# Designs tried in a protein design chat: miniprotein binders against p73408. Part 6

Target 1, 371 residues: p73408
Amino acid sequence: MRQILIAPDSFKGTLSAGEVCQIALDVLAPEFDCVAHPLADGGEGTLEAIANNLDGQWQTVRVQGPLPDQTVDACYLWLPQEETAVIEMARASGLPLVPVGEHNPEIATSYGTGELITHAARRGAKQIQLAIGGSATNDAGLGLLMALGWQFLDSQGQSVGWGGQALGKVAEIIPPVLNAFPQVTVLCDVTNPFYGANGAAQVYAPQKGADPAMVQRLDQGLRHFARVVREFDGFEINFPRAGAAGGMGGGVAWALETKIESGFTAIAKLTQLEQAMAGCDLVITGEGCFDHQSPQGKVVGGVLELAKKINKPAIIVAGQCQLSQTVLPNVLKIFSLVGPDMPLEKALQHPQTALKKRLVQVKQYLIQSQN

## First folded at step 16 (miniprotein)

Design dd1
Fold by ESMFold2, look of step 19:
Structure dd1 (fold): chain B 371 residues (1-371), chain A 109 residues (1-109)
Amino acid sequence: as target 1 above (371 residues)
Amino acid sequence: SDEVEELARQIRYLAKLIFYIARYLKKRGDKDAADKLRELAQRIRDLAEKFEETGNPEYLKQVAELVEEVAELIDEVLEKAEKTGDPRLAKFAEQLAEFIEELAERLEK
């Protein structure tokens, strides 16, 4: 067990994935040869984790913000060797960009995210990985698609405009003839359908500023748009994951004939996680919480599944999970930051100390297993 | 993604463009052309899905035959749009004809 891959998620709220890797490298050296492979699941820290793994060029573009009279400077990561751009929609169309008290998914637009996609395409991207967490919008991606050349017209032949308010007005859809357009993959870990009780508006619009009456209007707009799509080409847009980011999952998948993938799967492929793991004797992975009812495809779960597939042993270091049973055949040991010698409050106050303490125990465990 | 997935996506996008022009023609009263194009779009989309699932190039040969038939219909649509003074339809049909030509060259491989 001489070469160790350190492939963690961030310990959300306490340590970035890169910080976890650095602490592990410091503790395990010189006894073990460690390779850092920080990961993410398409949410917080995704661009930074990829930038730590691959040579990339940050691109800053002045684009339309979520509010109609707002512009923002948004950045994405260009990976020229991979011919790939990684875009987080929240940097152009995200809720944090909207001033307190101005949250309104009926007017917020995804147009600026479409402008980032256009910029990446002109830069030479063949692939675009589009992370859609943290959006301010409930427009089914209409703004994004308009930036790409789509037209959505009302019964009077006029543009429906931007925002969730536009969905119920759509009477005609005019697609652009896109030549040599990059493959856009939507990164999503939620399974909500487009509309309905578990749909985009009902579940997520309140957090974006919608009161109950607005939620009902947004859900009805999504239902209307679904009918227009069905009449257009027979596509049933109300499928799992379609409701992500205010319906963007469904809108982009339908319009661009593309797929929705888990964030972890896409990042693992892009950073060549399987190849890196195959070159190591053991994997250490971790997160702030091992199990709190998150969707399949979480970083730890994905790393463990891959490790099992290629027969590599794994060690888990988790922050707040109470892991009292082991049913995973290739997991050697699970270490919790919180324990009798490190109460929860102290671990949250001093996360680096808590992680170092557990990694020293991991080191001792590994040394003992060599004898 | 591999070339199989990208080619299948391009073929499905062609079908989307054909669905649009079929719907446009239906609203303008050209039911015969609209019905033909919509049926072709459905078959093209179904074949693209089978190609993506199997990798079997015989599905691409069937797509190529349907694409040739679509190309002939689109040429007729373009001629009619220019004759009747419908610049939006003419522009779209011209762009679609170019898309079809590029795709047909790719399908010969």
Scores: ipSAE 0.834, ipTM 0.944, lowest interface PAE 0.5, mean pLDDT 89
Fold by ESMFold2, look of step 21:
Structure dd1 (fold): chain B 371 residues (1-371), chain A 109 residues (1-109)
Amino acid sequence: as target 1 above (371 residues)
Amino acid sequence: SDEVEELARQIRYLAKLIFYIARYLKKRGDKDAADKLRELAQRIRDLAEKFEETGNPEYLKQVAELVEEVAELIDEVLEKAEKTGDPRLAKFAEQLAEFIEELAERLEK
């Protein structure tokens, strides 16, 4: 085996994807030539995984935070060769930026995320990958769009302002006449629609600080905004995934005429995972998944699907794994960090040691398979 | 491809700008111009979707024909806005005309 691709997710709470790769490189050398390809699914660790794969420049920008009187220093990753910026909404408009007790999706704004997009556009971005997990907002992306030049006016001709409270006030939408908007791709994996029982407000606003009365006001605001959009150009904004990040999925997709994609799919394309895998004889992938109730993650699933497509064998290294080798025909073997020689408590306390131990076993397995 | 998706997106965004002007004119009582522009916007958007799904340049040829018709109507809107003293509409129409010129150049090449 000439080259092994190491393409893991993070082992969340214990090891980053980059750390998993480094441990694998250290263990498998010199007998095997390993290529590190750390991955993410568009959530935590996405910018760092991409930075490990591509030449990128961290950009720090002082922008509007989620609360109206708040500014934050938010960073994104600029990839000049790819003419692409990767932006995590949560760094400008995320729930962790709001002090406990001040959570209020009726006032929280996505304006700062729009400022990051504007900065990236001025930098030369033609593509923006926008990860929208962890938001504090329920404004359907109105703040973001205002930062890009959109105007949302009430019946008196005045700006509706920021936050979820603004949605029900919208009477007129004025798009900017801009010829050079970067293509913004929204990265998310939830399927919630814009409004309704399974919509943004009903499902997500409570964890952002909304009591039941506020949830109803926010849902009615989203319904009102959906009617205004339908009257504007006939677009039905209440589609699957539109409710992500307080309606950001629907708002951005409609306003900017763009798509919502799986985070893994977008990251795999950007980092050229298929090309990297085609150049290797074997792929090793994995994830932390120490909770037996959790299904296989998007990164592991996506890597295995690609490996099957291009006929590459795979090995899985995971915290705990519920899958059988007989169910996964291109998977040679599955190694779980947790086992009789490594109880769950010990693996969580010493994750590097647990991973190293299993990778030594992977190395032994591979050496024996060659002879 | 990325080029097909990007061009289709720009065409759909043009349609969005046309929908705005059509709605504005409808509220001002210019029903004939509003109805024509709205119909053109709907057709342009539909053709952009077909182009994105198929990659077939025949749909771009049809878009270019509709864009030319839109350009003529926008010039009329701009002239009327200047005569009636509606500077916000005049500014929007002027900016839209520039957007149309740049898109039309891209559609030829």
Scores: ipSAE 0.832, ipTM 0.946, lowest interface PAE 0.5, mean pLDDT 89
Fold by ESMFold2, last read:
Structure dd1 (fold): chain B 371 residues (1-371), chain A 109 residues (1-109)
Amino acid sequence: as target 1 above (371 residues)
Amino acid sequence: SDEVEELARQIRYLAKLIFYIARYLKKRGDKDAADKLRELAQRIRDLAEKFEETGNPEYLKQVAELVEEVAELIDEVLEKAEKTGDPRLAKFAEQLAEFIEELAERLEK
């Protein structure tokens, strides 16, 4: 009997990766041995995708929110077998937590994310996967680091305080002596440097509420902090990916001596995607992409690259698809939810029905190909 | 691999703590001790990067030798800080000495 790995991204706006897997299992499992392996790229839905793959325990912690007078109940995923915590920064320090009229990256703090990390460390985590998408902040991780015991002092010996406004005040950095601290991996898919024309402030601060004058102040603060870091230990913090999440990438990587990795790569490693794929004869992957005519996303692309590497055939199921099978030699067939028998508006209104219909066609294709 | 990366990270973090002490001492006028500690921190960090890139345990032996040298200097810093009444430096140096001892035991394995 042929073993099939079902390894999709979510169909954004319609179906979670777990829902896609369940529909595929319901359609295919009687005739085929199927293994569900829902995936994500480190953005929203990442904790849920991992929880569907691994035996995890949700941890809810009352922490500092992005605004100084705000507390939030934030959750992260504890994986006791893997001794790993998976934390989404946005649940404690994310832009959705800030009322629209109160967006201000000069004030917003990452302190609550640091509190989640502290909780996970005390829980026994040896590894932390830190997803940093969706942040409200431009503080280079200073709030997070202060929650871990770092002190950032101005020229008068006083704390610089929270927010992006604090960056330009830093004159002295006092690291804590951290024993047995978890290995942190920052999950990041953008390549922006710390400061400059393509840096954190100039590219991302406007969507967090910064007007042009504030963008310039934030960028100068990041430049100042970079200079202080260089004076401290010679580290050049203005490297690719350092600007992610308002400078969180650079700040955490420098301070905690950690690495930055793509979200898909980290999730694939944590869930052992390669081992799961090696045990199967065929991979089915997919994504929604109903409203976009661009190439497949990071999950589909990553699954196809791995499938090619270990010589596994693949089938793609997508909302709409622009790719040809002749461009992707290990791809046996591509099924689009939208087609002559399923117009776009109908597929968007009834995504489960549209997916099931295409999976029945996948099933028929597989049965016919086996003979 | 994961053990190599984790140990290399811990060694680099030790270097970061040494950089802090070196900078502190320089500002307080103890330039000779500051310069020596900064040099040792840089060498330790460079060796940690080589160890992480290659997995070659010879780099850990070299780190262990430098860590012993740092430990002696930090003990001197702690003694001087207690005698001159600098409790902030004394506390940090004591905590760093404990970090160093734990790391040194790990490196012997």
Scores: ipSAE 0.833, ipTM 0.947, lowest interface PAE 0.5, mean pLDDT 89

Design dd1
Fold by ESMFold2, last read:
Structure dd1 (fold): chain B 371 residues (1-371), chain A 109 residues (1-109)
Amino acid sequence: as target 1 above (371 residues)
Amino acid sequence: SDEVEELARQIRYLAKLIFYIARYLKKRGDKDAADKLRELAQRIRDLAEKFEETGNPEYLKQVAELVEEVAELIDEVLEKAEKTGDPRLAKFAEQLAEFIEELAERLEK
């Protein structure tokens, strides 16, 4: 076992996927030849993971922020060889951009994300991978679509404006004639429908600053928009995943006639994870998972599924895990950052130290297993 | 496969544009033209879906026939919009005619 692929998710809240890889490379070298392949599932950190794997050019664009009077400098990753742009919605329209006390999905707009898409199209992108995690918005992508030339008018023929408040006002939709436009793929792992008890507003709007009355107004706006879409071309927008990012999953899929894909699957394909794994003898993957007793992330699961498919052994390094190796037949061993020598609170306070300590144990295990 | 998916998407987007113009005409009282365009849009969208699912180019031949029928109707819509002074409809119809021409050339391949 001389060549090792290091293919982790971030340890969310503590270590980026790139930091996990770097610590692993530092600990396992020179005894093992390690290849860093940091991964993501389409959430925050996705661009950095891809940039570690592919030759990309960061593009910084001054765009509309989530609040109407806010401008932000947002970046996306241009991959010229792949003719692909990778855009994280949260960099233009994300909740972290909203100052404390100003969270309001009734006014937050996705317009800036549409401006990033326009910029990427002008750059020459034929494909756009749009990661939609971490949004501040509940506008069903109306802002994004307006930036692309869509018009949403009220019963008086006036623009409905921006934000979730606009959804209930829509009476007319005027699509632009998009002659040459890149294929946009929405990356998400949320399965929520557009509206209803498990919909975008009721499940996610509170986390974006909505009080109960606002949640009801947002949900009713989404229902109204769904009716307008049905009247427009008969499309039923209330399908699984449509509620992602405040309804953006449904809005973009309908408007641009495109699909929603798993973030991990899209990233793994783009970065050629299978090819990288085939060239190694062993895979080390992992995630933080400090608030649960077992890893359940999309990245770890996807890496393990692939490793099983191509008959590669795997080691898991996680914040917490009590599963036995016999329950996961393609896994040689599971190392938990939390254990008798590293209580949970200490691991959260010192995540780099906790990870390094466990990777030293991984190294010792691998050396002993070769004899 | 990627070319199949991209072409199917463009055909579905054409259908969306036709749905818009059909709805616009219906609200103005041009019910016969509106109903015909809406029917064509539904058939074009259904064929695009079948093409995407199967990869069978025979569905593209059927799309091409419907697209030519739509093109003739859009030319009539444009002429009427210019005569009656409806600049929004005229501009949209011109842009749609260009979209249709570009897509028709791609469908011949």
Scores: ipSAE 0.830, ipTM 0.946, lowest interface PAE 0.5, mean pLDDT 90
Fold by ESMFold2, look of step 17:
Structure dd1 (fold): chain B 371 residues (1-371), chain A 109 residues (1-109)
Amino acid sequence: as target 1 above (371 residues)
Amino acid sequence: SDEVEELARQIRYLAKLIFYIARYLKKRGDKDAADKLRELAQRIRDLAEKFEETGNPEYLKQVAELVEEVAELIDEVLEKAEKTGDPRLAKFAEQLAEFIEELAERLEK
């Protein structure tokens, strides 16, 4: 009998990673001994995937929202055994929190995310995994840093205030003395630099509400802040990933002397994916990928690469992803939810049924391979 | 290891605090002290990076010597700030001295 690890991403827009695992367990048991290991890549759904793998305590904190007059109740996940907090900035400073028609990265602040970090530190966290996807902000993390005690002053010695509008005003930076502060690791998948044609403002500020004139002002603010950082300690902040979340990647990494890491890598390490996979004979992974032109997601790619590294065979279940260019030699078979018996529109309307149908086929395949 | 990474980060953060106070002193005309502190901060940061990359404790020994030199300079800065009535500098220098003392204790282990 085979022991099978079920290690999927969510099927975005249809099924959570946990729901995918549960359907797989229901279909493949009792004939196969299955272990659920739902995953994520550091974006939305990351806390839920980790909570499915580890014993965690949800913490709800009333914090500053993205708009100056806005308060929100934001949740993070406390993992007491690991002495680790996992924080999604979007829950405090995210674009979904901003009412329609009020999107404005020149005023949106990351201050509430800093308040979550402070709360986690007081809780006893020694490590903080900070997922920064889905932000409303273009403030380079200045709000977050102010909540931690950093001061950013203009030429008149006054606080520069919140938002992307503040970046161009910075003349002096005063760091706090942070004794015994937890290690903050920034999780992101975006590779954009801090400023410029491919930078935070030019690429991402429009979807956060910036018109072309505002984009130019935000990019200039980021360039100015980069100069101030260079004058402060010689650091060149305009590196790949630094532009993530409106410059949060660069700002926090520089200020807190932390690293930016792939979300999948951090989550796989935290949940001990390699150890779980080593204990199984085969891994089943998957993703929604209902756009035929979409490339393989980071979770599926990471799971497959790890499976190859430790010589484990893999099966892929996907919406309708084109995988021919990235198929690894340890992949036994690929099952698509969409096919002649399950058209795309029906699979999107009934994703549980579509997945169950394909997993029955996976089960039949595995039974036949034993004979 | 995780302990190597965490200690290296704390040492780099010390350097950041020293860069701040060096810049503050330069603006107030204490150019020689400012330049010395800035050079020490740069050297400390570089050693922290080498320690993180290699795990070699020789780099920590070198950091400890530089931290001792910084501690003496910061004590002088604190005394001068209190005498001349610069409460912002005095407060920061006092907090930095405390940070340095805790870090120096870790470096001996």
Scores: ipSAE 0.841, ipTM 0.944, lowest interface PAE 0.5, mean pLDDT 90
Fold by OpenDDE base, look of step 21:
Structure dd1 (fold): chain B 371 residues (1-371), chain A 109 residues (1-109)
Amino acid sequence: as target 1 above (371 residues)
Amino acid sequence: SDEVEELARQIRYLAKLIFYIARYLKKRGDKDAADKLRELAQRIRDLAEKFEETGNPEYLKQVAELVEEVAELIDEVLEKAEKTGDPRLAKFAEQLAEFIEELAERLEK
């Protein structure tokens, strides 16, 4: 074994993908030639994961925050070689930016995310990757689109304003004439439709501060907006994934004529994961909790599928493992941070130490396998 | 290919702009022009979707023909907007005409 690819997800709430890679490098090098390839699913840590794989430039822009009276300094990643900007909406319009007790998806706006997109476009982006996890909003991307020059008018010809409350007021849509505007690819892993029992408001608005009455109003707003869109150009916005980020997935896909892609797939393509993996003899991947759903999706599942496709062996290092070792034929072994020698509480308190301990065991396993 | 996807995206966006003008004209009572532009927008969008799925350049030729027809109608809309004193419609029609010119150059390549 000559080269090992280290391609983990974040250990949610404990370690970033980059931190996992660094600890793995510290333990496995110099015994093995190791390449770090931190991954993400388009959620938290996506920008950092990409920045660790590609030569990027951090751009800081002062933009509108999620609340009307709020401004934030938001960062996005510029990739000059790829002429690509990677934007996390959570940096401008995210739930963590809203003070405790002020969560209100009827008021929260995505306008600042649109300002980031505009900034990236002006900087010469040919492509924009838009990660839409962690939103504070249920505005179907209206704020974002307004920042790009879209107008949404009520029955009186006045702007509908901002937030989820604006959706039910839309009577007229005025698109901007956008010459040579970059393609905006929306990154998400959810399959929720735009409205209804599984829609944006019903599923995600409660965690954004909506009470049951607000959820109903927001869902009616989404339904109304969907009707107006259909009347405008015949487009059906109630499709799978459209409900992502409070309907932003659907709103942006419709308005900008773009597609919604899996975060993992887009990041894997952008960071050339397949090429990196092809050059290695072994892949080490992992996440915080490896369960029955892990092999079927997201980062670890995607890595394992790719490894299987190109006949690379894999090792999984998980915070907790609920599966037996026989998940995939190409998986050599699964290592769990939690074990008889490492209680859950201790692993949560000292995740770096717990990971290091397991990586030492991985190292020993690999050395023994070569003999 | 990325090029096919990008061009298809631009054509669909053009169709969106035409849908707007068609709705605007309908509100003004210009029903015949509105109906024609709406039809053209639908056909252009459908062709863009077929192009994206197949990569067949024949669909681009068909789009180009329809875009020429749209361009003529937009010039008429612009002239009428200027004569009737509708500066908002005039400005949009001008911008759309420029967009069409830029796209037409790409369709001929």
Scores: ipSAE 0.872, ipTM 0.960, lowest interface PAE 0.5, mean pLDDT 93

